Miniprotein binders against b1l550. Designs and how they scored, part 215

Target 1, 279 residues: b1l550
Amino acid sequence: MRLPEELLERARDIHSEAPSHRIKLDRVGSFGLKVPVEFKGFLLLAEADVWVSLPEGRRGVDLSRQVEAIYELSNPPKDPFSLCREAAISLLEKLNYADSSGVSIRFDAPLQDGESLKYYGVEISSIASDEIINKIRVEILGMTACPCTAELIRAYKSSEIAATHTQRSLGILEVSTKAEHPDPDKLASIIERAMSSPLRTYTKRPDEGGLVIRSLSNARLAEDVVREMIHLFLEEFGHLPEDTHILAAVRSMESVHMHDIYAERSFSLDEIRKEISSH

## First folded at step 15 (miniprotein)

Design v25L
Fold by ESMFold2-Fast, scan of step 15:
Order: structure tokens, then C-alpha cells, then sequence
Structure v25L (fold): chain B 279 residues (1-279), chain A 89 residues (1-89)
């Protein structure tokens, strides 16, 4: 039902009114929006959050204009990274009372893996003010094998064949930068290469045996995986601005324990270069 | 190498800086309108990325209510300069 237009002449503009308390709010917006995106040949359903800062003198945000901003840019569906950056800027331009705007987009990214297809998690954001800060978080499962148990079993049974427990491990790379979002496929590749072996959606018995043998021959502590991820990241993305901030982490879902093992390191490119050069 | 393309269109001031940062091409865009400034950048590692991000820059600048023909001219000028730099990397 549409109400008569003459009511608009009498209705107060609630959002432009003074609030009950003159308090600035950091993020006010529409959260959990469903948005179609185009990613590397795939049409995916993503989830988006959009927000702006609200000054102390204004009662509310124009939520309809936030939805319009992302809608205009997502029809037809486009690359989620461009959508994220463009929507953040659009939101700031459309809502002139805001000091900052932000957009976050989450989706599962398809990754071609031989003849099979697997998925990894992607969360991106763009926060616009007098500059734009772009953030991406990639999470993908891999396999790790315990080198400590491998050494103990080798000493006990045979020096010829190492046996140890293996488990799924979640690798995490998060990058915050003034440059455009890094390619998530490259971040996922870094994580998988740092693991004892990658995981696959579907394998036949010979391929499965190969993954297990690879894992056993490349046993790594969670700490080893994080260090390798950092090393590989610097090789691929060392060209990013020096104030780029990275989080590298691994959560190992230990098959022999009721609990997980976790290792992480946060750093800026400037910080890590100085640390490495001191060694 | 460093080149700058500037324009002021209907009170909107646009600056596109194309420069070498190490072995990569850096494009920095600054837009000023009604006392507000916003700056954003791209690090271009391939010709394919250059085309993609110039198109994105064009869409962003158009959001500020500037003449589409003048925006297109600015982007074409920036493209020429960026391609010249990329060929020399």
C-alpha cells in the first residue's frame, strides 16, 4: 500500500532532527544485505554490510540511500572488490553529513583444483574518509602433520617410514592496505603452499595416498606454517605500501586432542622488513 | 617517471597522479568537492589491471556529478601516460 503523497507535506524529517543526546555514532547502517557479485566467471550470492558515521547533531541516517548506493552499483552484478570500494565512496558522497563510510562483503570463493572445485572464505571491506583503507581476509582449510610425533614413532618403530597424526588446519591471511585489495586466489595459494598439504573436495584413492604421503614428508608445526605464510606473502606482495598491515594465523584442529592449537603474527611491511634485516 | 593530470569541473577538483613506485606503477586519485577531499590509490602490476582500475576510477569520478565527456578525456590522458610508463618498466 502506498500512502497519499500529501502526507509528505506534513510529515517531519525525523532523521534530520536533533537527537535526544548529542552523541556521535561510529557505524550506523544496513547489515546483512544479500547482493549478487561476479567473481572470476562465477555469479555468487554475497552478504554485505553498509554503514556511515553519524554526527552528534543528527538523529538518524538515511538508510534507504545506503541501500540505493549498493543497489545501483551491484546491478548488473560486478566484481565484489570494485563493488566494495565504489560503494564506500558512493555512500560518503550521497550522505554528506558523514565523516566516514564503510562496506563489508562476504562470500565463498570457488577455486579450481584439478578436475574438482573447492571453496574458501573471503571477507573484504573498504572504509572511506579522507582516504580509503581496503581490507581482505582469506580463510582456507589445509592439512598439517605433527613433526614431534613423527620423530618419536621413527625412533620407536623404523627410521625408514615416518608416521604421525594429521589434521585439518585453517589458514588465515588478513591484509589491510591503502592500495586495492590483493587477489584472494593468490592469498589462498600462499596458505595452501605453507601447509603440509592442501585439501581437496574429491579424490580417488591414488590421489588421496599422494596427499597423505606429501603431508607426512612435509610435517609442520602451526608455528612453521605461519612463518612460511609470512615468507611467501613477502615474495608475492612485498610491493604493497610499507604501512600495509598483515595478520597470518593458523588454527590446527588437532586429531589427538579435544582442543585446537593456534599460532599468529601481526605485522606491518615496514616492521617485518626491519626485523628480518636484523637477522 | 611521474605525471599528473588535473581538472576542475563544476567545482569538483580532480588530480590523477601516475608514478613509478619501485618496479610497479602507482595511480593516486584525489577528488575535492565542497570542502571535502578523498584520496585513493592503486598499485598496477599488469596491463590488465591498468584497464580494470582506470574503468573503476572513471566510475568513481562520475559519482561526483562531473561531465561524463570531460571524465572520459581525463581517463584517456591518464591511460596514455600510464601505458608509456608500463612499457618502460
Amino acid sequence: as target 1 above (279 residues)
Amino acid sequence: SEFTVEAEINGVRIRIEVEVDGKELRITVTIEKDGRRIRFMYVITSPEKLEKYLEEIERIIRMFGVDPEEVKRLIEEARRLAEEILERL
Scores: ipSAE 0.770, ipTM 0.920, lowest interface PAE 0.9, mean pLDDT 86

Design v25V
Fold by ESMFold2-Fast, scan of step 15:
Structure v25V (fold): chain B 279 residues (1-279), chain A 89 residues (1-89)
Amino acid sequence: as target 1 above (279 residues)
Amino acid sequence: SEFTVEAEINGVRIRIEVEVDGKEVRITVTIEKDGRRIRFMYVITSPEKLEKYLEEIERIIRMFGVDPEEVKRLIEEARRLAEEILERL
């Protein structure tokens, strides 16, 4: 059922009215939208938030226009990065009272893992105003092994392969840039390479043993992993604008503790280059 | 080297800048309409990436009510300049 068209002409335009209080709002929008996206040959269900700023003199946002914008751009499904950037610009163009617009999209990204798949977390955003800032956050689990306990056990038993505790560690890379979003597979690869070893979805006992031995032979502190992630990031993405901001972090779910170990560093490309060049 | 392609169509001003940034080509797009300005950019590391982002730029400019044929002309000029730069890096 559709209500008669003449009702639209008789009804007040509530959204364009003055509000009870002249207060600007930073983000008003539609949150938790389900959108299909195409990611590297996969059709995935993603979750999206879309919003605009609301000026002090306007009561509300045309939410229908926000939903139309993202669904129009998502049919047929396209890569979530282009969708994110295009939707943010579209919202700003369609809702001319807004000073800024934004879109965030989150999904679990498949990554080839031998004959199977594993998944890592991706959250992206684009915020449009006088310029566009693109952000991506990648989270993937890996394995770390403690070098401190390894050295203690080696001293105790004089073994060539030092026994130590291993644990799942969550690696995090977040990048905010005026350039297009970095490739999340490359960010995930950087995180995994910085770890003692990657995690697998499926292993037979010989492969499992190999991963454990790799981890033990490549024992790393959370601090070591963060430094290595930064080093690898600069090798891969040093071409990004100097004002690109990065967060590199590791949360190690310590198997011998009731608590986690956490290490992080945030920096701009300009800042880190000056720091490294001082040596 | 640095090159600029500019057009003004029915009150919409479009500027596409193609410049060398180290070993990469930087493409910056500025669109001005109804007193509002928006600027965005791409760092091009390969011909395949260039094609992808020129298509995205074309779709974005079309959102501002610019004639499709004029947009296509601007994109082809930007493509030529970017390809010349990529070849000479």
Scores: ipSAE 0.771, ipTM 0.919, lowest interface PAE 1.0, mean pLDDT 86

Design v26K
Fold by ESMFold2-Fast, scan of step 15:
Structure v26K (fold): chain B 279 residues (1-279), chain A 89 residues (1-89)
Amino acid sequence: as target 1 above (279 residues)
Amino acid sequence: SEFTVEAEINGVRIRIEVEVDGKEIKITVTIEKDGRRIRFMYVITSPEKLEKYLEEIERIIRMFGVDPEEVKRLIEEARRLAEEILERL
């Protein structure tokens, strides 16, 4: 049903009215939007949130203009990182009452795994005000093997190859920067290289044995994995602005416990360089 | 060295700064319109990234109601400066 256009002239502009209480809101927007994106040759369905700040004197946000902004930029589907940055800027330009805007986009990224694919989690955001802050979080599963139990079993059995418990571990790298979003494949690679071994979607018996032996030969504590992730990150992304903030974390789903082990470190590039240079 | 490209078109002021940061090229874009200022940057680590981000910068500037031909001129000047810097590395 289409209502007469004349009603638009007589209807109150609710959004432009004064609110019942003169309170500024930090984020008002459209959340859980489905958006097609193009990522490294794949057409993926991503989920997006878009928002703006709302000044104390304005009752509501023009939600239709928020949806229009992201849909205009997503047709045809494009790179989710460019979409994120462009949409945040577009929102700020289109909604002149806002002091800031933001966009987040999340999707599962395909990663080549032999002749198959595996997937890792990506969540990105761009927040625009007088500058743009870009954030990316990458999560990927890998395998860790306990060095402590390996040493005890080696002593007990006098074995050349020490047995130990292995488990899935979730590696996390989160980066907040004034520069463009880091390449998620490189972040995923850093996490996998820091682990005892990567996980695979498909294994044949020889490959499965190889993964286990590699993991056992490269036994690492969650603490070891976090430190290695930081080391590898600095080698790949040390060129980012000094005020870039990073979170490196590992959650190890311990096969011998009813609980997980967790290790993390948050830092800025400036902070970590000063710390490392003291050694 | 640092190079700057500036233009003011129909009340929209655009500034593109291209500078060396270690082995990388840093491109900073500032857009001012109707009393609002926005600044964003890229760190160029490869020629492929340069082309990708120049295209993104062009799309972003166009959002502000700037003449497409003038935007192309600004982007081409920024490309020339960035390529000149790359040759010096």
Scores: ipSAE 0.771, ipTM 0.919, lowest interface PAE 0.9, mean pLDDT 86

Design v27F
Fold by ESMFold2-Fast, scan of step 15:
Structure v27F (fold): chain B 279 residues (1-279), chain A 89 residues (1-89)
Amino acid sequence: as target 1 above (279 residues)
Amino acid sequence: SEFTVEAEINGVRIRIEVEVDGKEIRFTVTIEKDGRRIRFMYVITSPEKLEKYLEEIERIIRMFGVDPEEVKRLIEEARRLAEEILERL
């Protein structure tokens, strides 16, 4: 049942009233929306959050306008990056009392893996105020092999073939920039190239053996992977604004321990260039 | 080098700055309406991205209640300047 429009004329506008306490809120919005997006030829179901700031003198946000903004822009489905940026700006235009707006979109991105597919995690956001800040986080699993145990076994057995433990490691690259979102496939590629070897959805026994030998021959600490990720990032994305902020991290799910190993580095492009030039 | 395209359409002031930084072309878009100012940018690393981002800029500007035909003219001028710069690289 749809209630009569006459009730709107009689009802108080609760959202525009003064609140019980004159306190500004940073994020008020609609969270956990399901939106279709088009990504590299795939139609995916993504999850989105949309929000705005709420001034101290206003009781509430018109949440229906937030939902209208993102759904209007998502029909037909478009790439999630354009959707994210456009929706953030649209929210500021539609809700003039807000000082800032934000949109985040999360999905699993397909990546070609031989004749099959594998997936990596993508989370993006756009926060609009006097300027727009775009953020992207990419997470993908790879394989690492321990160089320390390899060296001990080589010394013990006097063998050219190093035996060591291998494990899944999660690589993370997060970029915050005034420019458009970086290409997530390029970020995923950087992570995989920094690892001892990539992981695959499907392998035959000879291919699996080759992958293991490759990993053992390219043993890397979590610390090594983070440094290599930063090096490769600078080669691919050094053109971004100097105030671009990056987080590079690896979480290694150690096969010989009950706990994980974690390594990370946060930096701006300006900061890292000064650091590298001092060496 | 830097080129600027400016227009005031239906009380909305729009400025598109096109500049060369090394081998990249940078677009900076500023929109001012009713005392609010929003600034955003794109870094064009390939000609293939130019059309995509110009279309996005057009959609964003149109959100501000401006005449669609005047927005199209503004975008075409920005495209012309960007293509001129690309020929010089």
Scores: ipSAE 0.761, ipTM 0.917, lowest interface PAE 1.0, mean pLDDT 86

Design v27V
Fold by ESMFold2-Fast, scan of step 15:
Structure v27V (fold): chain B 279 residues (1-279), chain A 89 residues (1-89)
Amino acid sequence: as target 1 above (279 residues)
Amino acid sequence: SEFTVEAEINGVRIRIEVEVDGKEIRVTVTIEKDGRRIRFMYVITSPEKLEKYLEEIERIIRMFGVDPEEVKRLIEEARRLAEEILERL
């Protein structure tokens, strides 16, 4: 049953009313929207959140306007980065009482892996006010091998390749910038190159043996991986604005412990360059 | 070097700045409408990225109720300036 539209003329406009308490809210919106996106030739199902700030004098947000904004821009499916930036600006333009707007989009990104695909996590956002801040977080699994145990085993019984424990490690790069979102494939590549070896979705026995030998020959602490990720990031993305903020982190799921090892560093581009040039 | 393209269309003020920063081209867009200003930028590293982001800029500017033909003229001028810079990198 659809109620007559004429009832809207008699109903109070609840959203435009004064609230019970004059308190500004930072984020009010529609969360968990499913949107199709086009990513590097793939049609993917992403999850999106859209929001605006709500001023202290207004009771509520017109949520239908938020859903309209993202769905108008997502049909036909488009690049999630452009969608994110365009939707944030569209929300701010359509909802003139808001001081800021934001959009986040999450999806698993396919990455070519020999004859198959593997997937890594991507979360992006755009927050619009008098400027736009774009954020991207990439998470991908790789392999690390412990150099400390390798050295101890080498001392115990010398071998061309020392035995040591290996484990899956989660690499994380998060970038917040006034420029457009960095290419997530490049961020994923940086993480994988910093590891002892990448992980594979599909391996044949000879390839699996090669992967293990590669990781053992390139043993790295979580701390080593974070430093290498930062080094590689600066080589690839040093052109971003100086106030670009980066988080580089590794969580190593230690195969010989009941707990994980974690290492991280957050920095701005201008901060890290001054630090490196001082050392 | 730095170049600027400006227009005021139907009360909307648009400024597109194209500048060299190192090896990259920086494109900054400022839109002012009804007392609100928004500024955003792109760092262009290839001709393909330039074309992609100019198309995005055009779509964004059109959201503000600006005449499509005049927006296209602005984008074409910005493209010419950016291509001249990119050719010299």
Scores: ipSAE 0.774, ipTM 0.919, lowest interface PAE 1.0, mean pLDDT 87

Design v29I
Fold by ESMFold2-Fast, scan of step 15:
Structure v29I (fold): chain B 279 residues (1-279), chain A 89 residues (1-89)
Amino acid sequence: as target 1 above (279 residues)
Amino acid sequence: SEFTVEAEINGVRIRIEVEVDGKEIRITITIEKDGRRIRFMYVITSPEKLEKYLEEIERIIRMFGVDPEEVKRLIEEARRLAEEILERL
């Protein structure tokens, strides 16, 4: 049964009341919303979180107004990056008691893989206050081959192609910037190029053999992959504002161990340029 | 060089700054309404990005209760300035 809307005139406005304790809250919002988005010609189902800050003197946030804002902007489905930025600004304009607003959107992005598709993870956010900070995280699997074991086997018995263990490795690039979100396909490409080889959705035996040989001939430590990702990132995105922050990381799912190997580096563009130029 | 387009429409102050930074164009937007100020930016690396982000900027400015026709004129002025810079890059 749906109650008459006229009852709202008689009910207390709970959200506008003073809270029991005068404490500011950093994020109050609607989490886990399902939103259609259009990404490079594909209609995808994304998951979104929307939130605002809540001042110490206000009991609650108008959550229904948050949901209305993102659904209004998502019909018809649009580019998730534009949706993210526009929704964050819209929330600040619509909820004037808030000092800041934020939107996060997560989806699996299709990437052309020969005659098929493969997928990589994308998570983006926009946080609006007196400025907007845009963040993107891209995660994609690739293959790495261990150079240490390759060297031991080479010392034991020489061969044209070193035998070593290979494993799936997860590459991660995360960028926080005052500029618009970087292109996720370019970030995914950087990660794949830094690996011993990319992974494929489908291969026939000759192509699979070639991929394995490529990986073995291009053996890389997780540390090597992180350094290469940073190098390639600077070639592609060195034009971003100097205070842009980047996280580059690799998690290698070691085939010879029960545990993973992890390597990472966080930096600003200003910081890394000074570091590279100081020798 | 730097070009600036400014307008005040129904109590909303809008500033669009277009500047060259190396081989790229930076467009910075500042909107002030009811004592609140917000500033955001785009780095334009191609003519296609310019068109896309000018459309997004127009949608964002319209959120602030500004006359749509006046917003269109402001965006067209910013477009002409950015195109002039792109032709010289």
Scores: ipSAE 0.770, ipTM 0.921, lowest interface PAE 1.0, mean pLDDT 87

Design v2K
Fold by ESMFold2-Fast, scan of step 15:
Structure v2K (fold): chain B 279 residues (1-279), chain A 89 residues (1-89)
Amino acid sequence: as target 1 above (279 residues)
Amino acid sequence: SKFTVEAEINGVRIRIEVEVDGKEIRITVTIEKDGRRIRFMYVITSPEKLEKYLEEIERIIRMFGVDPEEVKRLIEEARRLAEEILERL
C-alpha cells in the first residue's frame, strides 16, 4: 500500500522545522547499508555508512536522499573507491544545508594466493567539505618470529637456522590524503613484505616447511616491522601530497604471552622526510 | 609545467588543473556552484589511471547539472593535455 501523494500537501515538513534545542550535529545519516561493489574482478557486498552535518537550526536530515545518492551511484556496481568519493560529493550537492558529508565503505578484499584465496580488511572513507579527504585502512595478518629467542638458541647451538617462537601479527596501514585512495593491494603487499613471512590459506607440507624457515630466517620485532612498513611505504607512495598522514602499526599475538605486543607510528610525509634526513 | 582548463556552464564554475609533479601528473578539480566551492585531486601514475579518473571527474561534474556535451569537451581537453605530458615522461 502506498499512501496518496496528496497527503504530502497537508503533512508538516518535520525535517525543515526548528529543533527543540539549537545544537549542531556532526554526523547524521544512514549507517550499515549493504552495497554491491566491483573490486578487481570480484562482485562483493560491502557495508556503507553515509552522513552529513546538520546545522543547529534544522530539526532533521532527509535520509531518503542519502540512500538515493549512494544506490543511484552503485547501479551498476562500481569500484568502492570511486563510489565513496562520488557519493560524498553527491550528498553535498543534494543536501544544500549541510556543510560537510561523508561516506565510509568496508569489505574483505580477496587476494589471489597461488591456487587459493586469502583476504585482508579494507575500510575507506571520503569526507567532503571545501575539499575532499580520502582515508584508507588496510589490515592483514602475517607471521613474525622473535629475534631475541632466536639469538639465545643460536648461542646455545651451532645451528644455521635458530629455533624461536612465531606468532600471527596484524599489520595496519592507514592513509589520509587529499589525493585518491591508495591501491589497497599495494598497502597489503607492503605489510606482508615487512613481516617475517606472509600467511597462506593453503600449503602443502614442503611449502609449509619453506614458509616456517623463511620466518625463522627473517626474525623481526614488532618495532622492526613498523619501521620496515614505513620504509616500504615511502618507496611506493612518497609521491603523495606532503600533508598526507599515515598510521603504521603492528599488533603481535605473542605465542609465549597471555597478552599482545603493539607498536605504532603516526606521521605526515613532510614530518617523516625531515626526520629521516637528520643524521 | 601547469595547464588549466576553465569553464562556466549554467552558473557552475569548473577549473581543471593538470601539472607535472616529479614523475607523476597531478589533476586538481575545483567546482563552484551557488556559493559552495569544492576541490579534489588525483595523482596519475599511469595511462590506465588517467582514463579511470577522467571518467570519474566527468561523472562528478555532471552531478552539478552541467550540460553533458560541454562536460565531455572539457574532459577531452584535459585528456589531451595529460596525454601530451605522459608521452614526455
Scores: ipSAE 0.778, ipTM 0.923, lowest interface PAE 1.0, mean pLDDT 87

Design v2T
Fold by ESMFold2-Fast, scan of step 15:
Formats: structure tokens, sequence, C-alpha cells
Structure v2T (fold): chain B 279 residues (1-279), chain A 89 residues (1-89)
């Protein structure tokens, strides 16, 4: 049953009222929205959060306008990066009392893997105020092989390819920039190339053997992977603004331990260039 | 060098700056409406990215209630300037 619309004329406008306490809130919005997005030819179901700041003198946010803004921009489905940036700006335009707005979108991205597909994690955001800050985090699994055990086995019995333990390692690249979001496929590629080998969704025995041999021949510490990821990132994305901030990390799920090994480095482009150029 | 295209449409002030940044083109958009200012940017590394982000800029500017035909003219001028720069890089 729909209540009579005449009741709206008598009802108080709760959101526009003064709050019980004059306290500013940083993020007020709709979280966990399901939004269809178009990503490189695929229709995916993404999860989105939308929010705005709320000034101290206003009791509530117009949540229906927030939901309308993102759904209006998501029909028909569009690429999640443009959706993220456009929705953040739209929220500020539609909700004039807000000092800032934000949108985050999460999904699993398909990546071509021979004749099949594999998937990696993507989380993006856009935060708008007097400027826009775009953030992207890419996570993808790869394989690492331990060089320390390889060296011990080589010392025990010399061979061209030393036996060592291998494990799944999670590579992470996170970028925060005033420019548009970096291409996530390029970030995923950087991570995979920094590993001992990539992982496959499916492979036949001869290809599996080749992957293992390549991994063993390219043994890398988590520390090595992080340094290589940074080097490859600078080759691909060194053109971004100097105040662009990057996190490069690897979490190695060590097959010989009950715990993981973790390595990371956070830096701005300005900071890392000065560090690398020092002699 | 920096090239600027400016317009005031329906009380909305729009400024598009196209500048050379090393081997890339930087496009910065500033929109001012009703006492609020917002600034955002793109780094153009290819002709394909230029077209994609000019289309996005057009959609964003249209959200501010401006005349669609005047927005198209503004975007075409920015495209012309950016293409002139790309020819020289």
Amino acid sequence: as target 1 above (279 residues)
Amino acid sequence: STFTVEAEINGVRIRIEVEVDGKEIRITVTIEKDGRRIRFMYVITSPEKLEKYLEEIERIIRMFGVDPEEVKRLIEEARRLAEEILERL
C-alpha cells in the first residue's frame, strides 16, 4: 500500500533539520550496492559504495539521490573507471551541501589466459572535493620459488636447475593519483612479470612441467619481486604526476611454513626517482 | 606550452587547459558553478586516450546543466589544440 502523497506536505523534512549534535561526518552514504559494469567486453556484477560528507548543521543525507546518481550513470553498463569518476562528480553537483564525495567499485577482472580466462581483483575509488583523487588496487596470484633452498640443493648436488620449494604469492599494486586510473591489465601484467612465473587456470602436463621449470630457473625472494614490480611500474607509468603515490607488496604463502612472508614499499614518484638517481 | 579554452555557459565557468608534459599531453578541466570549484586531469599518452577522455569530459560538463551544443564546441576546440600538440610530439 502506498500512503497518500498528501502526507508528504505535512511530513517534516528530516534530512534538512538541525541535528541533535553539531558534528560533521566524513562519510555518509549507500554501501554494498550491486552495479553492472562493462569491462573490456565483459558484463560484470560489481559492488559499489557511494558517500558524501555531511556538514555539522544538517541532520541527514539524501540517500535516494545518491542511489539515483550511480544507477543513472550505470544504465546501460559502462566501464567502471569512468563510472567511478563521473559518479563522484555527479554526487557533488547533486548534493550541494557536501564538501566532498566518494565512490568505490570492486570486481574480479577477467584476464585472457591462452584459450581460457583467469581472474584478478580490482578495487577502485574516486574522491572529489576541489580536486579528484583516483585510486586503484590490483591483486593477482603468481608463483615464487625459493632461491635459498635452491642454492643449498645446488651445493649438495650440482645441477643446472636446483630443486626448491614453490608457493603461491599474492602481488599487490595500489596507485593513488590526480590523473585517471591506470589500466588494471597493465598493473596485473607488471605483477605477473615480477614473479617467478604466472599461474594458469588450466594447463596440460607438458605445459605444467614447463611452468614449473621456468619458476625454478627464476627463483625470487618476496623482496626481489617487490623491487622488480617497482622497476616495471616506473617503466610503464613514470609519466604520472610526481605526487602519485604507489604501494607495491607481495604476500608469499610459504609452502614450508605455517605463516606467510610479506614485503612492501610505499612511495611517491618524486621520492623514488630521487632515491634511484642517488649515486 | 599551454593552451586554454574557456567558456561561461548558463552561469557555469569551464576552463580546459592542454599542456605538454614531457612526451605526454596533460588536460586539466576546471568547472566553477554556484561558488563551488572542481578541478580534474588526464594524462594523454595516445590518440585513443585523447578521444576517450574528451568524451568523458563532455559527459561530466553536461552534468552541470549547460547547453549541450556549446559543450560540443568547447570540446572540439580542445581536441583541435591537443591534436596539434600530438602532431609535434
Scores: ipSAE 0.784, ipTM 0.925, lowest interface PAE 0.9, mean pLDDT 87

Design v31V
Fold by ESMFold2-Fast, scan of step 15:
Structure v31V (fold): chain B 279 residues (1-279), chain A 89 residues (1-89)
Amino acid sequence: as target 1 above (279 residues)
Amino acid sequence: SEFTVEAEINGVRIRIEVEVDGKEIRITVTVEKDGRRIRFMYVITSPEKLEKYLEEIERIIRMFGVDPEEVKRLIEEARRLAEEILERL
C-alpha cells in the first residue's frame, strides 16, 4: 500500500538538510542492482552499482533518481559498455549537487568454444566528472606448463617434448582510459594467446591430447605470460591515449605446490613505450 | 584539432572535435550546461565503430534537453568530417 502523496507536503526533505557532520563522501549510491544487458547477441543478467559524490553540506542523495537513471537506459536491454558510460553521464546531469558520478557493471561473458560456450569475467566502470574515465577488467582461465621441469625431464630422457606439470592459471587485464572501453573479447583473446594453451568447456580424448601437447610445447613461466600479454596488448590497443593505464597479471595455481605463483605489471602507455624504445 | 563542430542549442554548448592520430580518428565531445562541463572521447578504428559511437554521442547529447533535430544535424556534420578523414587514412 502506498501512503498518500499529500504527506510529502508535510514531511521534511531529509536528504537536502545539513548533516550532523560536514564531511564530504566520495561514493553514495545503490549497489547490487540486477540489470539485463545485451552482449554480442546474448541477453545476460548483469549486476550494477551506481553512485555519486555527496558534498559536505548535504545530508543524503536521491537514491530513487539513481535507480531510475540506469533502468531508463537499460530498457530495452543494451550493450553494457554504452549503458555504463551513458548512465554515469546521466547521473551527473540528474543530480546537480554531485561533483562526480560512477557506474560499475559485472557479468560473465560468453565466448564461442567450438559447438559450446565458455565464460570469462568482465567488470567495467565509468566515472564522470569534468571528464569520463572508463575502466575494464577481464579475467579468464588458461593453462600454463612449467618450462623448468620440462627442461629437466627432457635432459633426463633426451626427448623433444618433455613431461612437466601443468596447471590452470588466471590471466588478468585491466585497462583505465579516457577512450571507450576496449572490446573484452579481444582482451580475453590476448590473455589466452599469452598462455601455454587455452582451456575448453569440453573436449574428446584426441583433442584433449592435442591441447596437452600444445601446452607442453609452449611451456611458459607466469613472468613469460605477463610479458607476452603486454606485447600483444600493445599490438592490439596501442592506439589508446598515452595516459591509458594497464594492469597485466597472472595467478598460476601451481599443481606441485601448496601455494600460487603471481606476476604482475602496471604501466601507462607512455611509460611502456619509453621503456621498450630505450633499447 | 583537425576539425571542430560547435553549437549552442537551448543554452547547452556542444563541441565535437574530430582529429587524426596515426591510423585512428579521435572524436572528443564537450558538453557545457548550467555551469557544468563534461568531456569524453572515442577512438575510431573502423566505419562500424564510427556509426556506433556517433549514435551513442547523439543519445548522450539528447540527455541534456537539446532539440533532437538540432542534435541530428550536429551529428551528421561530425559524420561527414570523420568519413572524409577515414577515406584519407
Scores: ipSAE 0.779, ipTM 0.923, lowest interface PAE 0.9, mean pLDDT 87

Design v3I
Fold by ESMFold2-Fast, scan of step 15:
Structure v3I (fold): chain B 279 residues (1-279), chain A 89 residues (1-89)
Amino acid sequence: as target 1 above (279 residues)
Amino acid sequence: SEITVEAEINGVRIRIEVEVDGKEIRITVTIEKDGRRIRFMYVITSPEKLEKYLEEIERIIRMFGVDPEEVKRLIEEARRLAEEILERL
């Protein structure tokens, strides 16, 4: 049952009225929107959140205008990075009472893996006020092998390749910058290269054996992986603004323990440059 | 080196700054309208990225009710400056 359109002309403009309490709200918006995006030749279903700040003197936000803004910009589907940045700016222009706006978009990114695909997690955001801050978080699984146990086994029984435990490890790179979002495929590549080996969607026995041998020959602590991720990040993205902020982290699901190992480091490019140079 | 292109169109003040930083070109866009100021930037590492981000900048500026022809002139000038800088690298 639809009510007559004429009722809209007679209804009060509730959201422009004064609220019951004069309290500012930081984020008011539409969350969990399904949006098609085009990512590197793939049409993907992404999930988006859009919001704006609400001043203390205004009862509500024009939620329909928020949804219209992102859907207008997403038809036809476009790359999620441009969509994120453009939608955040569009929201501020359309909703002039807001001090800030934001957009987040989440999706699983396909990555070519031989003749198959594997997937990694991507979450991006753009927050607009007097400037725009772009954030990207990439998470991908890889494999690590324990160097400590490897050396104990080598000492016990001399062998060219020492036996050790291997486990899945989750690598995380998060970047916050006033520049455009970094390429997520490059971030995923950095994480995989820092690990003992990448994981595969599909392997036959010979390929599986090779991956295991690669991991055993490249044993790394979670701490080693984080340091290598930072090193590789600086090689690829050292050109970003000096106030760019990075989080590098690894969660290793230790196969010999009932618990995980976690290592992380957050830093700005300016901070890490000074630390590494040390003269 | 740093080069700036400025325009005021229909009460909207636009500034595009093109700067060299190492091997990269930085493009910073500032838009002022009705007492609000928004600043955003791009780091250009390839000719493909230059074209992509100039198109995005054009779409963004047009959101502010700016004359499409004036926006195209502004973007073309920014492209010329960026290309001149690339030729000197």
Scores: ipSAE 0.779, ipTM 0.920, lowest interface PAE 0.9, mean pLDDT 86

